# Miniprotein binders against q9bqp7, part 11

Target 1, 240 residues: q9bqp7
Amino acid sequence: VPQNWFPIFNPERSDKPNASDPSVPLKIPLQRNVIPSVTRVLQQTMTKQQVFLLERWKQRMILELGEDGFKEYTSNVFLQGKRFHEALESILSPQETLKERDENLLKSGYIESVQHILKDVSGVRALESAVQHETLNYIGLLDCVAEYQGKLCVIDWKTSEKPKPFIQSTFDNPLQVVAYMGAMNHDTNYSFQVQCGLIVVAYKDGSPAHPHFMDAELCSQYWTKWLLRLEEYTEKKKNQ

## First folded at step 2 (miniprotein)

Design sa3xB1
Fold by ESMFold2-Fast, scan of step 2:
Structure sa3xB1 (fold): chain B 240 residues (1-240), chain A 87 residues (1-87)
Amino acid sequence: as target 1 above (240 residues)
Amino acid sequence: DEEERRELEEKIKYLLELARLHLDWARELAKKGDYEEAERLIRYAFRLIDEAERLARELGSPELLERVERLRREIEELLRRIRERRE
């Protein structure tokens, strides 16, 4: 659907900080429901090329590691990502709001990888927080909303074991970020507006993370592509 | 003009599709006994239908206004049944 029918930015909201903005980062829990998540929409609407590349990668990995080895590898990648996100939430939030701090999580190569990025992050407004687009009615769980180099961003933290990002996440990362952004901008649980995105790819060996900054114009372009994916998802549900 | 009128008609139809999809989801939730979430989806369906009605009046389409009213009644009927079962 045209972007002008459902704009990514909310004209009723200011991107400037005000006194009513919370001093403690928001953490709204994600509730289980039938409303589609951003990840579900993207998974159900992969292009033929994305499917081909994913299957090729999967077959090569199975050939190299075996069926059980592939399952263990995939499980370990998931666990590493989960722990990386937990460590970042601990670093970026007031300690009093977190029940557990694992000192070993703070020493991972992934955390070393993002140190130079973290130096430019401040003004954290949301961490591991649920968003829902009121009219398009999809949900998501965003990683972080904070100022990066003075600009309020939806920040998505990604892990990579090698200089290359995980193949499945390669094409949809910007769509995921703008989907969260559009949802947050139209979610009554939030009062501020986000106009920028940041994808940070952290490396297991501690090599400097690669930031991919998305300004308002780029976010608008990816928003149009996200709306097409959401429309495809809706059509597939109708045809069941 | 013509292009703007066509775009408006397409937007109305899309809003009606979204409202029906939310109605279907609410119906499934109600069948599973999740009345709180079902009513929440119904509120979203009403917001979509209200916007569709506003645009249909602006377009001046009796056909689309009739479709809006028919769908609105379906949403109201489901809400009524849900509330009766919660009594």
Scores: ipSAE 0.000, ipTM 0.378, lowest interface PAE 12.2, mean pLDDT 81

Design sa3xB2
Fold by ESMFold2-Fast, scan of step 2:
Structure sa3xB2 (fold): chain B 240 residues (1-240), chain A 87 residues (1-87)
Amino acid sequence: as target 1 above (240 residues)
Amino acid sequence: DEEERRELEEKIKYLLELARLHLDWARELAKKGDYEDAERWIREAFRIIDEAERFARELGSPELLERVERLRREIEELLRRIRERRE
């Protein structure tokens, strides 16, 4: 359906561990670039439904908290997410490289929430690492690439203040994951193949995190949707 | 128990709000003559309200079941009006 279709998986790569793979997780720094990021593309191509729902939620929060209260709330959510990511990177990295991090971050409710998921995570290959799709011209910063229950996954850590113990919609999160996956699979800084995704939603009160696993077929389906969003972004940019 | 009941009640209220947001947007689309898109959003609103009804029935809340039925009637009324305009 996309005009400029490109495969998500790289036939020249294997998802099996290689003896030449680094023993320390990769952390390629993200550099400022004119090439659009995954998050920018998704933000600029939200559906009318997503824009409407987000705007209504924003208005409700402003009515409840006031304009200054809403600004403080969103700032606090951002800080909590940043600290959660820092704690996860510390937990998943060798201590010798990250000893300077605040150990009190390890005691947060979000970390308690994710403990049962972390027990199933091993073989970490990349942490807070930049990816670039040279052919499709986009970049991103992924959270983690590791084995989850024996399968190599792009793992995206999310925080949520409201527990959702039942069916949860992640909207663009699956698109974000497959965009990173496709970029990594074609980025010369990496040598392995990722075919699965995992979105983990952690909760502030320590309620058990919800894992949303994406197999190769589901990743392929969302990849097509990501390509459509990327095309939409490119067309909108040309009309400015 | 009480904790589980509270979570289920909050889930139902969330679904009711989500269905109403879908209805509100369908109404805006209908005002602009975008009937095909309006009906797609109405279809999703019905799916959401059906889920809310299942949980409300499980919870055994007459109050929430009444709120479900009331919102369902609003969705049905908008659909009826759209179909009349498309004739």
Scores: ipSAE 0.005, ipTM 0.231, lowest interface PAE 10.8, mean pLDDT 80

Design sa3xB3
Fold by ESMFold2-Fast, scan of step 2:
Structure sa3xB3 (fold): chain B 240 residues (1-240), chain A 87 residues (1-87)
Amino acid sequence: as target 1 above (240 residues)
Amino acid sequence: DEEERRELEEKIKYLLELARLHLDWARELAKKGDYELAERYIREAFRMIDWAEREARELGSPELLERVERLRREIEELLRRIRERRE
């Protein structure tokens, strides 16, 4: 169990929109500082088993693609993910006065993959927005906060190439979502409460995206695991 | 090599944990009536348990092979129940 427990939900907040809330989604810029990001914490606290699986995956890919091929593959995966997030932010933004969208961004298989999910997304409250947990001292950049099938969710968009899935990232995805949720619920830049998460895995070939909904109970369970990872990170940093 | 055997044992245990996580997600999805999504998670659980089984056989660990077989039976039982409901 974590030595320093802190609740994921803020009992003084509601998930209901207020008339005083901004009509446009929030986009708080991420400030560069020494406070660790969610991604940094997770990367620095991987178990030996997780490191082993990641190393085996890298070795397998290098054997299959060669060293240059592996570098090209990882660069392409990163670029595809970046373009996918940029396209989603554009689609979900209510700023329709922006002239001419890059059609090449919008016709990717990944965007086709998520169309059925997007029709169930409404009431966007935040896009590509920074969160900070002042008490627990971590930061993050979340993808989206919106209603999915009527429930306010932290939504995390993921890309996957079916033939070569990155197994390591599957385990930590729920931790990432709840870390953002807990930070947002206690960040003074936001006034609302999020209790649910959604991880959407989009596929390059346009196959229907896979939505992984996390209710409040599941989020609470993963929150405990996130607190343990954060505690481990803090102890490692003290010892270096 | 003792170090290699320990690393392989840890890998097998991690794969078993990962398979159980997918099984748990499939079980919750089935409770909510989302059988298509539940079966997708079951397929991933099988991939992980198959991998764990191959490694456990290589390691020659009866204890880990027993854990593999037990979890495999749980995955198979959930799949049978889901398919029965989908008919």
Scores: ipSAE 0.000, ipTM 0.158, lowest interface PAE 14.7, mean pLDDT 80

Design sa3xB4
Fold by ESMFold2-Fast, scan of step 2:
Structure sa3xB4 (fold): chain B 240 residues (1-240), chain A 87 residues (1-87)
Amino acid sequence: as target 1 above (240 residues)
Amino acid sequence: DEEERRELEEKIKYLLELARLHLDWARELAKKGDYEEAERFIRLAFRYIDDAERLARELGSPELLERVERLRREIEELLRRIRERRE
C-alpha cells in the first residue's frame, strides 16, 4: 500500500438521506484554474498501450475516411455526445424549469438505448456539477449523482459505436468515476457520501445500453489506480 | 445454464479481439523498427490468447478453440519474423 494513502470515502459523511438535502439537483459551475482536471491527468498519464491504441485508431479512420472525413467524423461524434448529455440533463432535471425543451434533443437512438436504465434512476442529487478534491488538488465535472436501483451512484453517460459489454473495455472510465467520487466526498459544496459508481454505455442504433455497476470494493480498487495516475501526473509536471 | 454460457462466449470473443488488436499493434511497432516494444505487445497477445483458450476449453467449444489456434499461429509467425530481423 502507498504511504500517501488517501481514502475515497469520507468517514464524517453519511450515505443515508438527510432532511437538509436539496430537492433540486445541484449544478455547481466548473471554474477553470491552474489545478488539473481529472480528464487532463488521465490524458497526460496514458500508457504507451493506450497512446498506441488511439494512434492506431486514428490512422485506420484516416485511411478509410481521408483527413477531412476523419475531422468531420470526430466533430460529429463529439456533437452527438454533447447532445446526448444535454438530453439526459433535461430528462433528469425538475419538471418546472425555466429552460425551453428541445424535443429534438429527446429523439435519439442513444436516448432509446438508455430507457431501461433511466427507469431505475431516481433521487437525482447533482447534474453536470463541478467537484474539487481540495487536499489532492484536482477538479472535475461529473455528469450525474442519483440513486440507481436504490443505491446512490456517480453516474457517467458514455456513447459508443461498438459494444462495450465488459467494464475493462471502457478503459479509463472507471478511474474517471472514482476520481469524481473521491472529490465529491471531500468537497465542502456537498454534504452526502457516494460509495458506488455506474458507467452507462449507450448505442446509436438504440440497442440496450450496457450498465457497469461499481460497488464500494471495486471503487476502492480503482481509487488506488487513480492515485497512482495522479502521482505520475505530478512527477511528469516536475520534470517539465 | 444458457446465460452463463452466453457470458463465457462473449468473454472469449472479447479476449480474441484484444489478442488481435495487440497483434496489429505489434506489426506496426515492428514496421517502425521498435522490436523491443513489438515483442512486449506480442507477449500481451499471448496472455490474452492463453486466457481465451482456457475459457474455450471450459466452455467446450471446438469452434472457439479453432479460432484460438489460428490466431495463436499468426502471433507466433510475427514473433518469428521479428526475431529473425534482430539477428
Scores: ipSAE 0.005, ipTM 0.289, lowest interface PAE 11.4, mean pLDDT 82

Design sa3xC1
Fold by ESMFold2-Fast, scan of step 2:
Structure sa3xC1 (fold): chain B 240 residues (1-240), chain A 87 residues (1-87)
Amino acid sequence: as target 1 above (240 residues)
Amino acid sequence: DEEERRELEEKIKELLWMAREHLYLARDLAKKGDYEEAERLIRYAFRLIDEAERLARELGSPELLERVERLRREIEELLRRIRERRE
């Protein structure tokens, strides 16, 4: 599918500040449906290389940790990521009250890691909010939409045990960000335009997080790749 | 059988491609001074190459064995350069 038939940016929307914009960040709940999520599309369309790398990583980890150790490791990684997102939502939402578990993460290395990024984040428009592309029929749950250094961004928060200083080391994360962006730009629940993305990789030891900023041109390039993955998903579903 | 040979050949080519991708990333990391992570990727690339070599020998493909040896040399060159810088 040609990108010019399904543009990532909506020509009828502006990214400029509006005085009538809500002061409270939007939080549209995700409704589970037969419509595929961004994460499901990406999981079902992994390349043979990605599948092999994941399988080899699993084999190595099981060899080192044992079957039970591997399960505990993956569960802990998932829980730490979930708690990190909960803490960030609490920090960035003016109306939220801190939960007792959020207190532990506020003192954790992950939150320390992102402090320098958070200083440059303002004008929060959406937090943990559902998006749906009405024409392309996919859904997602984005982490955050806010201004980063004066530019309105879809922001995706990631936790990592290893340094990720280059955007290519974040794998499908750029595709995830642009998929959310395109959906939001064409979702009637939202009135603004987002043209930039930001992937923030936080570290457990408190080392400074790596921000990967994606300007409009880079977002358009990844959007083309996302459309190919979505088409592949649709074709695979028809053949089952 | 021909189908089994074709599947094995495809597996070897995938392993070689993945090893080369790891080499590219390791070069980028080394250029930025992240030698520890670069060496970890290189160790993984060697495991991929070792498996590709085993399968290429099983298949009896001189062409694929030559590709394995060529890529192995490139990875060894990068590792040698990294270790010199870490001294």
Scores: ipSAE 0.000, ipTM 0.116, lowest interface PAE 16.1, mean pLDDT 79

Design sa3xC2
Fold by ESMFold2-Fast, scan of step 2:
Parts: sequence; C-alpha cells; structure tokens
Structure sa3xC2 (fold): chain B 240 residues (1-240), chain A 87 residues (1-87)
Amino acid sequence: as target 1 above (240 residues)
Amino acid sequence: DEEERRELEEKIKELLWMAREHLYLARDLAKKGDYEDAERWIREAFRIIDEAERFARELGSPELLERVERLRREIEELLRRIRERRE
C-alpha cells in the first residue's frame, strides 16, 4: 500500500474556526450505499489473532452463560452502548436544540464515569455525523468532533465493564478514529481540519473514564495501518 | 522506536490475556470430565504463552517475563492435574 499517496491531513485546511462554520454542531445523515463503512472494513480484515480472541471470548461466555444467556448479555451490552451515545449527544447538543431529556439516560454509571472528561470538552463541531473519503471510497459515522483540552479531536466514546471480558477493538479503536479523521479532512461537507484523536473508555460502575489522547504524530502512524487494512479489504473483495 | 516498543508491549499483554482465557476454558472442560478437549486447549495455551515469552524477551521487560513465567506455571499445573486424573 502506497501510503504517501494519501495523507491523513489536508494541507489546504486549517483546524481553526472560520466565520462560515455552522454555529450548531453538524449532523450529516449516513446514507446507505455500496461504499464500505469503516466498521465493515475493520471487521472484514481482522488479524488471525483478533479473530481467535473474539472466537475464544464467545466460546468462554457461552460456556459460562449458555447460548440464551450469551444473547441476553450481548444485547444488553449493545443497548447500554446505544443509550450512552444518546446521552452524550444530548449533553453535548446546544440547549436550544435539545428535546426533553430522558432522565434514565443521564443517570447511568457510564455518564458518571465520563464527567471529568466532559469538563474538558468544548467547541463541539459535529455529533453523530457521517463522513466520506471521496478518493479512498469509504464512509463512516463518527461520534463527536470537539475540542478536548483546547485541541480539536475526533472523539470516540467506548463503554467497558470491569474487568474486560475481551479486549474488543482495542487494536482497532485507533484505526477507527484515524479513518474518520482522514475522511472528514477530505469530505466536502466539512471545512475544517482535525489532527488529533481521543478514545474515551467509560466504565459501568462509574469509575473514572480513561482518556487515550492521540496527537498528530500518533494519528499519522495509525493512518498508515488503516490504509493497509483498507487495501486488504479491497483485495479481498476483488477475490469474492 | 518508542511506538514499536509500545505496540510490542500491547501485543504481549494481549497474548497473556488470550493464554489465560484458554486456561479458564480448559479448566472448565476438565471439571466436566472432557479431558481430551481440555488438553487441546492447554496445548493452544502453551503455543500462545511461548509466543508471548519470545516477544517479552525481545522487549526486555522483566515485569512481562515474570507474568509469562507465572502463567506458564499455572498452565503446567492444570495439565499435571488432568494427566494425573486420566491415569
């Protein structure tokens, strides 16, 4: 993969706000089409080690919980994550655009976990917004673009139960973030430049969330790995 | 390269977690009397811990080498108990 042909940062863009930027966070709807999503690319190009870890985790959980118990567990994890994201979008949206708050969403342990991170988040520019890399032909739906401690970041919110039953997406989380970043930086629906990432892992018991900040250098390194995964996906699809 | 060193450290931790999951599954199978399958998972656990040890030596981390050695002993102890019961 010629990584030098496709830079993550757009040299014609600035990460500073300009007068024409919207006053409210952008929320571009994700349009379903044949162009692969970041999630699909990553799922279809998992390493043998990642596939093995996922399979073993599933087998162990089924052994402990039974097949029906495993289904309930995974459904509950999915629902909790969905509610966490909905609560964050509500919290970070401007007051004038907020619907009536769902009290149940705002009182979760995950929201308590992330409070100290949210204190450092401001200048929200996008929430639950679609991105597309026109040249590399992939799409995604990012959680949030905002300033974290004064740095404009693609922010990805994750939930985790302690202890983690599987290190799901630990290796792919940085790839997901930089894939969204590169897409946004080359998407005509956006005018700004993002150079940093932030992965926030929130905990069910309300323990303080762990922020994993990614500076421009680290983002560039993971961007190289994302390009390799994208090439693997493209090659695999040609052989189907 | 600090980034390559950090990646190697994370790889070792993932392998250690994976080997421990194999140990747990083998232990549960052994409790059910499924010794054949238990030993198969133990064999896989050994392959994983051997890989973790190789990376830990390359990294030169005494902490991770100690963790590898501790887990290896747990795997060996379970195998010893299984083989004792099969005799």
Scores: ipSAE 0.005, ipTM 0.200, lowest interface PAE 11.2, mean pLDDT 79

Design sa3xC3
Fold by ESMFold2-Fast, scan of step 2:
Structure sa3xC3 (fold): chain B 240 residues (1-240), chain A 87 residues (1-87)
Amino acid sequence: as target 1 above (240 residues)
Amino acid sequence: DEEERRELEEKIKELLWMAREHLYLARDLAKKGDYELAERYIREAFRMIDWAEREARELGSPELLERVERLRREIEELLRRIRERRE
C-alpha cells in the first residue's frame, strides 16, 4: 500500500466552521461488526519491545499485588478512565441538565488537572463519536473534536496515576489520534476536516495536565506509521 | 507533609527499580546480538533515571541522588559497550 494513495487529509474538505453546522456536537453510535477497530489493530500489532515491557510490568504487578490484586487494580484504572471521559463529555456538552446530574463527577483530581486546557477548548464538533474509514475499512470511537487554541483537533483524553508511575506505553497514542483523524476526514457522516491532534494526559493528584499538540506535519508522519500497522494487521489475519 | 514525602520517595524507588530492570533486559538482548532493541531499552532506562533524578532533587535526598548516579553510570557503560560492538 503506497502511503500517497491514502492521504490523512481530504483535499475536498475545509477546517473552517460552517454556519449550517449543528449547534450540538455529533455523537454517532459505534456499531459492532467484523470491521477492525483502531484499538484492536494496535493491540494485535504491538512491537516486540512493547510486548516485553508489558509482560515485565504484569510480572512485577502480580508479584506485588497478587493475581486478585492485579485484576482489581486494572479494573479500577479502567473505571477511573471511563468516569473521567464521562465527566469531560458532560462538561463539553451544551446540555445543562446532563451537566447538573454529573456535578459530583467534576470534583475528581483528573478534572482539576485539565482545567487550564479546557479554558483553551471551544467549538466542540463531536463527542464520543464513531468514525469509519470507508476505503481502508477500519472503525474507531474518538473522544472529542474541538478547537484547541484556535485549531481544530482530534483530542484524546488520557489519565495517569501519581505518585506511582508504571511502564508508560504512550507509543500508540499518536497512532490512535491520527487513525481517528484519517477516518473522520474520509467518513461521509462528517463534513469538516481535522489536521491537528492533541493528547492530554491528566493526573489523579490534580497536577496540571500535559498537552501534546500534533501539527499537520507530525500527524502526517504518524499516519504513515499507522498505515504500516494496518497493513501488518491485514497480513496477519490473511495468514491465520 | 510526611505523606507527600513518603509517596515521592516510593515513586523514586519505583523509577530506579524500573530503570534497573530495563538495564538487565538491555544487557541480555545485547548478549544475544539484538543491539537495536537493546538500545531502545537503554533509551527508556535513561528517561526513567532522568525522572528519578528530578524527583530526588525536589525531595532533597542525597542517598537517592547517589543511587541515581550509580545506576546512570551502569547504563552509560552498557551503551558504550554496545556501540563499540556495532562499529
Scores: ipSAE 0.000, ipTM 0.130, lowest interface PAE 14.7, mean pLDDT 79

Design sa3xC4
Fold by ESMFold2-Fast, scan of step 2:
Parts: C-alpha cells; structure tokens; sequence
Structure sa3xC4 (fold): chain B 240 residues (1-240), chain A 87 residues (1-87)
C-alpha cells in the first residue's frame, strides 16, 4: 500500500485551533469491534527479530528472578504504568476532581520525573480517547493530545526503570504514535490536525523524564512503516 | 589498560553469543521451510560476527578471532544449504 494513497495528514484539516474545537478535552470511549486495534496489529506483526529479542529478554529475567518473580515483576510494571496514566489524566483534565487515591499517585517518582515536561504541556484536546481510521479500518486508544512547546502532539507516556531492560514494545512506540495520529486526522469525531508526536519516558526514581519529539517529517517516515505492518496484518488475517 | 581490555573482551563475547543465537533461530526457521526469514536472521548473524571480528582484531586476540572464524563458517554452511533447497 503506497503512502500516497493513504497520507498521514488530512488536507481538509487545519493544524490551527478554531472556534469549533471543544472547550473540554475529548474522551471518546473505545468500542470493542472486529476492527483491529493498533496494539493488536503491532503484536500480530512482530518481526522474527523482535520475537527473538523479546524471548531472550524474558529468559534472562526469568533466570534472574525465577518464574514467580518474573510474573510479579511484570504485573508490578503493568500496575505502575496504569497508575501513572491515571494520575496524568487527572492532572491534565479540567473535568475531573482529584480523588484521594489520585492525590497519592501524584507523589510517585514517575510523576516527579515528568514534572518538567508537564510545564511545557498546555491546550489539552483529548485524554484517553478512542480514534478510528475511517478508510484503513483500525482503531486505537491514545493517551493524550496537547500542545507541547506550542506544537500540537499525540503524546504517549511511558514508564521505565534504570537501567532499563530491552523491551520490544519500545521499538514500536513511534509506530503506535503515528498510527494514532493518522487515525485521529481521519476520524470524523475530531476536527483538528495533528502533525507531531511526543514519547515521554518517565523514571521510577524521579530522574528527569526523556522527551522524544517527532516532527512532521519523522512522523511521515514512521507512517510508511506503520502502513507496512497494517498490510502484513491484513494478509495474515486473509490466510487464516 | 586491563579494564578496557576486559570490557572489550566482554563485548566481543556478547556479539559472538548474539550471532550464535541468531544462527540457531535461522536453523529452526529453515527446518520449518521459512527460508526468507531464515536468510534474514543469517544476515543479522553476519552483522554480529563482522562486528565481533573488527573488535577482536582491535584487541589483538588470536583466540577470539579463531572463534569468530569458526562461527562464520557455520553461518555460511547454513546459508549454502538454504539457497541450495530454494533452487
């Protein structure tokens, strides 16, 4: 599938805010459907190298922690990530009132890590919101759409420990971001255009988070790779 | 510097290990008839072994260079078998 047939940016949309844009952040619920999610497509089209590296990482961790220890570690990583996302949604949403549990989450090392990034985030347009590409038929749930240093971005929040183990999902983070971007740009539930991405890696010990900014050119490059993964998924589904 | 030498040795051993693991996976893929993916992993194995050879030469280790050459031959043997079956 040529990129020219399915561009990441929508020529019918402006990247500038206008009066038709919602005054409150959008939170469109993700509806379960036969339509594949971004995460599903990426998981089902991992390269042999990605699978190999993930398996080697798992084996190293199991050797170090034991099988029960590895399960506990991965469960804890998942829980910490979920809580981090919940805390960020509470911080960035004017519609939500901070709850007692949310206030406790705001004191975590991950939230401390991301404070300097949050100072540069404003104009929040969407939080934990569903996107669907109307012609390519895929869906996703993005973390955040907001202005970062004056540029409207799809923002993806990640957690990591130092030193961080190799995790294959890290390779697909840019693909995930541009997939959400392309979907949002062609989703009738949204009226604006996003051309930039931001991956923020927060650290458990409160060390300053690393922002990985993706400009329009970089997003276009990753979009081409995402389209190839989506095509692979579609072909695998046909051969099932 | 002995510490720098030890770190370089460790890096070379890591590259050799990665090359060997990729060779084993390529062999398994070839057994299943997935020749295209097997050749892709063989290309990755060659990159690791090329890096290992470069560093082993910098270190000046005949022992590690011999290990590199042995593994390179194993990778080449598998590639020849795969290409022969695809003909």
Amino acid sequence: as target 1 above (240 residues)
Amino acid sequence: DEEERRELEEKIKELLWMAREHLYLARDLAKKGDYEEAERFIRLAFRYIDDAERLARELGSPELLERVERLRREIEELLRRIRERRE
Scores: ipSAE 0.000, ipTM 0.120, lowest interface PAE 15.1, mean pLDDT 79

Design sa3xD1
Fold by ESMFold2-Fast, scan of step 2:
Structure sa3xD1 (fold): chain B 240 residues (1-240), chain A 87 residues (1-87)
Amino acid sequence: as target 1 above (240 residues)
Amino acid sequence: DEEERRELEEKIKLLLDFAREHLEYARLLAKKGDYEEAERLIRYAFRLIDEAERLARELGSPELLERVERLRREIEELLRRIRERRE
């Protein structure tokens, strides 16, 4: 159990939209400071198992593709993920000129993969937006906050290549989602409450994306695990 | 040399820890139906156990050799079940 427990939800906030909410999705820039990011905390507190499996995956890929091939593959995976997020931000934002310029991105297999999920997404509140938990002292950059099937969610878009899946990348995804959720619920830049999460895994071949919906109970369970990772990070940093 | 003996013992324990971590994750992957990745991890677990066994024999530790044999049997049992499922 974590020694410094703190609630994920803010009892003084509503999850319903109101007239004071902006008509354009929020995009708060990430502030540069000494406060650790969600991704840094997770990266620095990986279990020995996660570290080993990541190293084994890396060695396997190098053996299969060669050193130069692995470097190119990793670069391409990163670039495709970045472009996928840019395309989704364009689709979910009322920016007609961006959609025109990003036509080639909108035709990717990943975008085809998520079409059926996008039909259930509405009421976008934030896109590529920074969150900060002032009490617990961490920051993050979330992908999207929107209603999915009528429920306000922190939505995290993931890409996966079926032939060579990166299984280890899925292990901490629920922790990222709840970390962003808890930060946003206690961040003064936001006035609403999010109680649900959604992890969407899109496929390169256009196969239907898999939505992993996280209700309030599940979010609370992963929140406890996130607090343990944050505690480990804080203790580890004090001993450096 | 007491220092060399302790260093060898720590290395053996580290290899056993890594092999068990592979086994535990392989079980999780098998439960999810990812038999190919589970079997890949099992092959690495065997390599770790083989090295641990070699070093344990060099050290002359019956206790560590027993731990090696027990873990090897657990890995073999999981592999057997995966192979049966893939038939």
Scores: ipSAE 0.000, ipTM 0.116, lowest interface PAE 15.0, mean pLDDT 79

Design sa3xD2
Fold by ESMFold2-Fast, scan of step 2:
Structure sa3xD2 (fold): chain B 240 residues (1-240), chain A 87 residues (1-87)
Amino acid sequence: as target 1 above (240 residues)
Amino acid sequence: DEEERRELEEKIKLLLDFAREHLEYARLLAKKGDYEDAERWIREAFRIIDEAERFARELGSPELLERVERLRREIEELLRRIRERRE
């Protein structure tokens, strides 16, 4: 149990929000500052087993691809993910005249993979937007906040290359989602309450993406684990 | 060789832990009646346990192979219950 517990949901916010408030911006840019990001906290609090697996994966990849090949592979994976997120931001933007719909960037296998999920996504509230938890002192950049099958969710888009995704990243995905959720629920730049999460794993070959829905209780359970990681990060930095 | 053997053993144990986490998440979803999502997490659990089994066979560890088999049976049992409820 974490020593410094804090609630994920904000009791001062409605769990049945009104229509999107036009005064709440769709996108807030992430500001660089001394406050740690969700990804930094997770990266610096990996378990010994997770660090070991990551190191062994790197060694195997370097052995198979060479040092230059590994750098190329890593760069390519990053670029593919970036393009996927950029395409989704464009597709989900409330701008009616999305010229980018006719561009090749919107026709990747990853975008084909998520088509059936996108049919159930509406009421977009935030896209590639910064969140900050002022009390717990962390920041993040979330992918999307929108209604999925009628429920307001923090949606995290993931790309996966079959057959073997990096298991470490998959394990921490729920923590990332709830960390963003808790930050947004307590961020004065936003006025609504999010209680659900959705992790969507898209595939390069266009096979149907896997949606992993997280209801309020599941989010609360992962929130406790996130608080433990945040506490570990704080203690680690305090002792430096 | 000794260090490489230890590293492989730790990797197998990590995979077993990840498969179990997926199984427990699937259990929670099934308890709430979210059977379709539960089956998706079960599919991931099977992928992880299959990888653990391959490494356990490479290592030649009867103890770890038995742990793989026990967890696989738990995953199969949950899937069986879910599919019965969906009918």
Scores: ipSAE 0.000, ipTM 0.225, lowest interface PAE 12.1, mean pLDDT 80

Design sa3xD3
Fold by ESMFold2-Fast, scan of step 2:
Structure sa3xD3 (fold): chain B 240 residues (1-240), chain A 87 residues (1-87)
Amino acid sequence: as target 1 above (240 residues)
Amino acid sequence: DEEERRELEEKIKLLLDFAREHLEYARLLAKKGDYELAERYIREAFRMIDWAEREARELGSPELLERVERLRREIEELLRRIRERRE
């Protein structure tokens, strides 16, 4: 149904460890670019319902906290998320000095929340690494690529104030994951194939994080939806 | 032809996914006590499932029509619970 259909998986690539694979996780820097990011595409193509809900949530929060209170609240949520990602990068990095220096970042309810997930994560291939799809013309910055329970996954770490027990409850997160996956699978900076995704929703109170595993079939389904969103973005951009 | 049938089948599956996402969001809104907005999401879910049903009938797929009916029942059940709480 997307006019610019392209496969998510690259038949020229293997998901198996290669002897030539680097022992240190890849961290390709994200460069300034006019090419749209995954997050921008998703933000610019939100459904009418998603826009209504987001705006309604903003207005309710402003009513409760005041404009300055809402600004402080959103700033704190952003900071907590940033620290959570920094702590995870430190924990998953093989460098001991970095882990020691960042000891204070390792103490949070969010980190406690993901402990049971981290026990099943190994074989880290990339951390906070840029991906780009030259053919479909988009870029992104993924959190992590690693084996989860023996499956190579694009892993996206999320913080949430409310339970997200179903993958549908995470909204555009599955689209974000498959967009990164498709880009990485066709990015010459990477040599491996990723066919699975994992969205991990961590909780501030230390409650066990909810893992949302996406197998190859589910990834393919969300990939088609991502291609439709990308098509919508491209059409809207031409008309603006 | 075969390519058109495959494209239609994919469209129906995407409509079913969109309807389910709206249903799940309506569940979250209902838990918050926001019944007005929950019903708006339910109306959109019905719109999408009705569209999927029309396309599935044109395709002649009993499997997809059964999936439509199962999801329609879930949407109707949530709407029924919401309306009971509002009255």
Scores: ipSAE 0.000, ipTM 0.110, lowest interface PAE 17.6, mean pLDDT 80

